# Ledger of designs, part 3: VH-VL binders against UPF0735 ACT domain-containing protein LBUL_1260

Target 1, 144 residues: UPF0735 ACT domain-containing protein LBUL_1260, of Lactobacillus delbrueckii subsp. bulgaricus (q049t6)
Amino acid sequence: MADYFYVHKKILPDYLEKVLEAREMLDSREAATVTEATERVGISRNTYYRYKDYVFRAKDPARGQQAVLSLLLADLPGALSAVLTCVTDHRASVLTISQAIPLASHASVLMSLDLAGLKGDINTLLADLKSLPFVKNLQLAGLE

## First folded at step 22 (VH-VL)

Design q5 (from p4 with heavy chain Y103W)
Fold by OpenDDE, last read:
Structure q5 (fold): chain C 144 residues (1-144), chain A 119 residues (1-119), chain B 107 residues (1-107)
Amino acid sequence: as target 1 above (144 residues)
Amino acid sequence: EVQLVQSGAEVKKPGSSVKVSCKASGGTFSTYAMHWVRQAPGQGLEWIGYIIPSFGYANYNQKFKDRATLTVDKSTSTAYMELSSLRSEDTAVYYCARGRIGWYYFDYWGQGTLVTVSS
Amino acid sequence: DIQMTQSPSSVSASVGDRVTITCKASQGISSWVAWYQQKPGKSPKLLIYKASSLQSGVPSRFSDSGSGTDFTLTISSLQPEDFATYFCQQYDSYPLTFGGGTKVEIK
């Protein structure tokens, strides 16, 4: 998804949202033709065709719905599994996960989470993660 | 654009094993799980299991845990599903499908691999 | 295991019709349901996932609703390209399970 980034609509030209609206009218068959749709929303056909494949509805990135966790795990079988199980049980989604080379029987893991569907709050998740036997250290590196 | 390309159709005898490959391109294995789903002719979809390529961690449907083995080759971004002790009931189109870790809906699918088990 | 009972198994409809497909879970699964479209000889295509999120490129005539055990996929105005088989899928718990499918056919 390197070709995409999120920006606030207030810094975008109005016609982008109108392109989306026109497309939605066409998709729902509220408008029968591109001409009708674009006329209704107040953009040119050229504008519509230029941007129609690049504009999509997205859920508002709610502040505080992403977290970055730094974990130190015992380098034992099942350690990562237990962590992932805990995360998934809380209905968080893993966005990124990386593991450093194990050192001194420990593995450092950096994990970013999508908390949009989180069951409970972040503190509950953190508490449960800390309670896992294989989790030797846990830090909330970021929350946004 | 993410694309999953699977190996070709297989014809197997009962009791044998089959190994299907799924090569991913246009993305990375680092943030997703690779799932396997099968569909018998004219029937619904059945989940087999998933693997997290970055770590090799796999989770199986209990129905297949004794016969299915999921593996990955990170260097080639290829996932493998091996099914042993094949039966006629295993005749199906087998799909690999990508899913987010923790939210296991499938946003990209392979084209499917037909595995036919017949004596 | 969570059973996803999908209905109807088939529906005959005309272009422009409103089509409704239902999926009932054997237990409460919140809103952890996804919907797929599958055309003959093709792999399933994701339409909708959590909380009525449309997959990119999916027309707005597709929508879903429901929470708990009863879920609905709606095609507000059926188009020629919409004739296909549709599946629901729960990702609440393992094993992941699918509905039996609904074939939308031309009347």
Scores: ipSAE 0.626, ipTM 0.813, lowest interface PAE 0.7, mean pLDDT 92
Fold by OpenDDE, fold request of step 29:
Formats: C-alpha cells, structure tokens, sequence
Structure q5 (fold): chain C 144 residues (1-144), chain A 119 residues (1-119), chain B 107 residues (1-107)
C-alpha cells in the first residue's frame, strides 16, 4: 500500500486517464483489440502497455459497499432485461458489465454493483437473481 | 472529460421521420446508459428512453414506444434516436444524456438538436 | 407516472440572496432526486444527485434536502453566474420525470 498515493487529476498527464479509458473499453468489450482501444482514446500502444497495470479509478466513498457478480445468462431475448430489472428493483446500480461470447446457449456475465442504495441485503438480491429462469451459476465474486 | 456531440438541426414535415446522432468521447461508452430527453420551446424536459450500448438493451417511455427507436454503433461510440410519424408537437430540442445503469440521473449532456416539424 | 410539481415557476432575487426551490413528488420516491441548472441556449447541467451528492465542480453554495415527497434545492448565497433555470428530476421509477422548472432571474 506504500506504493500508492492520491493525487488530483489536474496535475497528471492526460495519457494516464486515456490509458484507463482504453482498458475500460477493452474490459467492457467496447473495443475488441488494444489497437482499436488506443486509437480511439488517442494514445500509443506502448503507452497503454506501460501504464495499464498502474492506473485505477478512485473509489467513491459515497458509494459505500460494492459487489461483483458472476453468472451465466441464457442467450434469449429478455434475459438481460430481467437481470437488470431485478438489480434496479433492489436499488443497486451497475458500475461495470461485461458479457462473453455465448457458449451452449449461455453467455458468461460479469457485473460490478454499487450497493449504497440497496433495498434489503445482498442475500435477498442474490436469491432473486437466482430465481430468474435465465440465470445460472450465480456467484458473488467479491464484496467490499 | 466526457463529451457528447449531437448532429445538426433538422426540419421535417409531419408524418416523416428524423434520426439524431450522439457521439461520445473522452470516456467509456458502453458501461453507461445513453438517454434521450427532449424540451419543447419554453417548456420542461421530457424523457424518451435509454439504451445500454454494451448490449443494445433499450427501455422506452410508453408515450414514445411505438414511434421512437434507439440504436448504437459501438465502433464509433455513437448513439442514435429515430422518431417516426412526426407531429408539430414533436418540435423540440432533443438531448442525449449519459446516466449510470440503475441510477438514472444524467451527468453529461449533448449540446442538443433542434427538430422542427412544420407543414 | 410520478409527477414532480416544482415551485415557484420563477423567482426574482439579488446577488447574495438565499434562494429556495421546491419539488413535490406525487408519491414517495425516497431520495432518488437530481437537480439541474440550465442557462439559455445551453443543455442542462447536473448539480446534485444521490441524496445530496454534489457533482464535481459544483460550488458548495448549492445543497438539497428532503426525502419521500418533498424536496428542496437551496442556493445559500446567489452569485451572478447562478441566474438560470433549475429543474428537479426523479429517478425512482419509470418513466423518468422532471419538474416544470424554476427561473431564477435578477431583481
């Protein structure tokens, strides 16, 4: 932890933010390749690879508890909407979401949630998500 | 910083369709929802709907469900709103606005696109 | 649909004045209210969200209060750049809805 410290963005070079953005594009599958991501944000590939493991978004103290969920989602119309509706009904907010290529009629989904406004507790949310017919192998991958 | 840049003003006849674009830059595109809101001259704001670019999932205000179509092009980080069967009452400035998924306040707005419907 | 009744529709004030704008929801919406500032010919700008969280860059003279059905935006000391129209918005339920707006103009 001694390797980290907080600084205001205004004193940092712009490319650090862009590295973060490029990584987020890749993580969200907005960009398919590093080349695409770096071209879109306007940095070199070398810059990206140099800094990609050292740049992080600051946690918002006001957000409180966060959760990471992993699940298999049936590749059917309305499946994602059902999941998002469930999350929204519990007053959680999606911070990140990614979906892998469907295999055997299911897609692997990873989502991080802001639970600051959660109605009830995380177990209730998980139970409701598990009850959805489109959802399989729901796991709480992280909680903080 | 995040920027949303919309297409230019449109003049349309009643019964026609209009398609407005919104290009995002300076941040992530797919991890948020892109909303559309309109404002008639001298009037308040009216929510049309939103789309989640990552998956193409859209949610519409029931009032516009039959006439509005939201789409995205992830490769260009561009969102589109098409409104069909235009009426004079559709004359308004149309805004795209970014919002968190699940908590739909709008932290960034486009500059707006004036759509004028007149015979 | 949830109606957001905003009042007053307009208010005349001077620099340094305390300005209060209210929004009343047609049903309980907890604290899921956001406030925006809009200047003529410009798009709305987010001021406050998520139960009194100020958007980055928003002066501390802006604050909000309320829960359930009654909500208030307060400008503690009006500045020249604050003359604009302000809107509340609920994001408790679909469809998302806005207040009618309050124009803060110079006295």
Amino acid sequence: as target 1 above (144 residues)
Amino acid sequence: EVQLVQSGAEVKKPGSSVKVSCKASGGTFSTYAMHWVRQAPGQGLEWIGYIIPSFGYANYNQKFKDRATLTVDKSTSTAYMELSSLRSEDTAVYYCARGRIGWYYFDYWGQGTLVTVSS
Amino acid sequence: DIQMTQSPSSVSASVGDRVTITCKASQGISSWVAWYQQKPGKSPKLLIYKASSLQSGVPSRFSDSGSGTDFTLTISSLQPEDFATYFCQQYDSYPLTFGGGTKVEIK
Scores: ipSAE 0.782, ipTM 0.877, lowest interface PAE 0.5, mean pLDDT 92
Fold by OpenDDE, fold request of step 29:
Structure q5 (fold): chain C 144 residues (1-144), chain A 119 residues (1-119), chain B 107 residues (1-107)
Amino acid sequence: as target 1 above (144 residues)
Amino acid sequence: EVQLVQSGAEVKKPGSSVKVSCKASGGTFSTYAMHWVRQAPGQGLEWIGYIIPSFGYANYNQKFKDRATLTVDKSTSTAYMELSSLRSEDTAVYYCARGRIGWYYFDYWGQGTLVTVSS
Amino acid sequence: DIQMTQSPSSVSASVGDRVTITCKASQGISSWVAWYQQKPGKSPKLLIYKASSLQSGVPSRFSDSGSGTDFTLTISSLQPEDFATYFCQQYDSYPLTFGGGTKVEIK
């Protein structure tokens, strides 16, 4: 079983978030030492060292995990494969995909993506998809 | 429950071709990729390639790109792997395996098809 | 190609033992690793596929850890039905590749 599970910060002690803040200060070089970081956030050094390896920022598990994209592609060989390659390169996975019958040298594609492992953010993925020569139009139809 | 059922064992001569089938049932066929993996006797697993049934797009391991051909019959939810110019080293159990498009781990496997290549 | 170096190749253990299997990737692959169990004459069975996500029906005694290049599968308390061969697999990039396998045998 996984060593992690989701809990709302509301039920957690304040010092856990402060540990995270202290670590972020150190990582960003805003604080030069653990002593400085812990003093700024108001926790002891012992508290920091005890929890620093167990606290992480997390995205809302109910949001931003799935996206629905509507694409208009040129009806050319390799068009869809290029799209799928781009999606895969961004570490998203396809949940559903449908393609309408090509019309006027274009094909409409509707696809839903799992973004749980997304590299970067959704905007970067959309930008890269839109930059593909075969992609004539791209719309984010839904984001959950 | 998703089930992948493969064709029976094959015995082939060197230089010949073999075509193995994999019929999917109990789930969606078109929204996943069908992969092929082989395992020589007492050896590890080797990835051959995959095909996306919905679009006929296939991606091959470079090692097999000149000899392997992946196809699909959507009407029967059946995937096929043809391997030509068979060699003794091609003797192995060949598996079809289902994977999500983009995240290519294999959640369901066929029972395997033994292909024996001998003179 | 990404090589997955799996160790040990075999391990003898008793029921109740803690068993650890490791895979080392030839390059950084984040957490894109899956683990499989294979019994003699049977096809591989998926155990874990992403961020310690267990496949449906897999007992909680199976767990994984690691990121980057070093990955570990742990069986917290070995059961009789766990004697089998285990494989790691990377799905970071093509071609997809597997570890060499670890046979868990009865001591």
Scores: ipSAE 0.791, ipTM 0.881, lowest interface PAE 0.5, mean pLDDT 92
Fold by OpenDDE, look of step 22:
Structure q5 (fold): chain C 144 residues (1-144), chain A 119 residues (1-119), chain B 107 residues (1-107)
Amino acid sequence: as target 1 above (144 residues)
Amino acid sequence: EVQLVQSGAEVKKPGSSVKVSCKASGGTFSTYAMHWVRQAPGQGLEWIGYIIPSFGYANYNQKFKDRATLTVDKSTSTAYMELSSLRSEDTAVYYCARGRIGWYYFDYWGQGTLVTVSS
Amino acid sequence: DIQMTQSPSSVSASVGDRVTITCKASQGISSWVAWYQQKPGKSPKLLIYKASSLQSGVPSRFSDSGSGTDFTLTISSLQPEDFATYFCQQYDSYPLTFGGGTKVEIK
């Protein structure tokens, strides 16, 4: 039998959504630690660790849920953090991130995003990312 | 104690630009976000945007995205808000306000800068 | 955008009175509401930034409650220095938005 079922969050405890929010804060580096994230959303660390692997945002088939971005960043302190902050501001979550060894004062970054909670559309996110001073190039490598 | 000191009152004509400064002292500057909020006479508060000094990243209220420019000078711990294409409805007291990154309430405020736009 | 509807716009009260100010969000914003006090010609002052979390130096007669869409600021016993305008603010989503304000006036 299926391990999952679809329910309206109205009938669920509030802490489940808070767990999801905490995880997203950590993924986006909005929060540096689990303690910070859980305090921000108002749940215990135990609650977070208990449910973090079992709660997921619903997918909207009408919109892209995942994006892969290829970025070229200036090799400067805070460059990657600025990108992550921007992603956080749009309520996207980082699924994967890889940074290559800097070359010619630039660093190549490949980043996968979960767009389930995205505020606005992907184009707005991309536009904002491109406007960051440390972002020298940005390509949407994939959208699912 | 953290203090935010803003530049003085401005009188501008429609179509012109204004640049307000906000100097921070008594605390860390680069580890917080500097927000800008305005208040028209007898009206409520309106959020303009914020900038993270350490990253140079700014996030704007869509209403002001095309006219507002936030910048910082880290060497002087000073934040700047420039608003272009001024209109009469831009007449307001403009505040800089400090907020923790990720916790965007405002624990310290500048004294405010009155910007009057009149023909 | 999230609208914060604050009520009442003004209230007349006497020293010692219990004053209640409400703020309603146009959508659920958990508990991410802050409250500010503003006196004429002065900058807003942070009172509460998280459920029952008072800013340092704020008297205990100030308290807040609520989650989701309905929020309340309460002054248990109004003091002379409390006559001012109060604002709610949500920090759940961008753009950040404020309530319209409530002016607490002397009766």
Scores: ipSAE 0.013, ipTM 0.603, lowest interface PAE 8.7, mean pLDDT 88
Fold by ESMFold2, last read:
Structure q5 (fold): chain C 144 residues (1-144), chain A 119 residues (1-119), chain B 107 residues (1-107)
Amino acid sequence: as target 1 above (144 residues)
Amino acid sequence: EVQLVQSGAEVKKPGSSVKVSCKASGGTFSTYAMHWVRQAPGQGLEWIGYIIPSFGYANYNQKFKDRATLTVDKSTSTAYMELSSLRSEDTAVYYCARGRIGWYYFDYWGQGTLVTVSS
Amino acid sequence: DIQMTQSPSSVSASVGDRVTITCKASQGISSWVAWYQQKPGKSPKLLIYKASSLQSGVPSRFSDSGSGTDFTLTISSLQPEDFATYFCQQYDSYPLTFGGGTKVEIK
């Protein structure tokens, strides 16, 4: 960790990015051999071997965050659709939906969301969901 | 592996309607939105709208709201786009494209359906 | 509607060249841009999404940069299979809109 710096690629020689590209082609099997990969990106095999263990891409800053929501949903036409619309308006993605045994006129719903594209923060999403009159007992059951 | 297979090319007269199908296989049908995008010959791409298959909820580009109808048949994993009151400028290749609900980039596309509207 | 203005409309290039395509949004869209490749007679193929994430199976010679209104797609070393038309797409606001396309042609 102490042996590495994060730098913008524009201040690095172009062949270092090509080393990364060649390694990725080999890892994805887009290229079968080092010779093929290095020819396609335009570097020598010697350049590849010299740098392949020392240069890396930075971590993706858009790392996804997941949430699990638990809510009690009134059995009304369009209730679940309105919840899903609220979720999509905040740019969250629904991964799973599970509905449990109804209690009276309400169904228990558990849903997991991918928050990678979330517009704003999760508290804003939760507030908007709580404002829907057919949504009761909304709880954030998990946030990874 | 996700695959989207569309119905065949159609030739239509102005004023009629067309209904294009898009059958999905592989992956999770219910957690993805099905989008429709068209491309006039030699032109760019134009977004028509999407439908959420699990609940039948559709959202439309305002330009198409009065003429386009998006539906799904969950039992066959098939999405449909119907465009009514066809005009010659509706001549285009129509694509279905899959995106995650809430995320609006399209990771899988159908092969396209050419709709030709001529008098 | 957010307009996406691509430039150039076409570029002639040779295998091994570095190719840069720009896309300007008519208003700020953070980093909510995707890039697509379309080969003749084929449907578009997703290249890059979600703040410079490469789609699975996309060659690493493709990269993008930019935020706000100005975005670029770069092909670091053009290959024979890269001659195609490229589109940007914003997904910040409805309706979803695409750039007009950039045709990359063999020189």
Scores: ipSAE 0.007, ipTM 0.538, lowest interface PAE 10.3, mean pLDDT 81

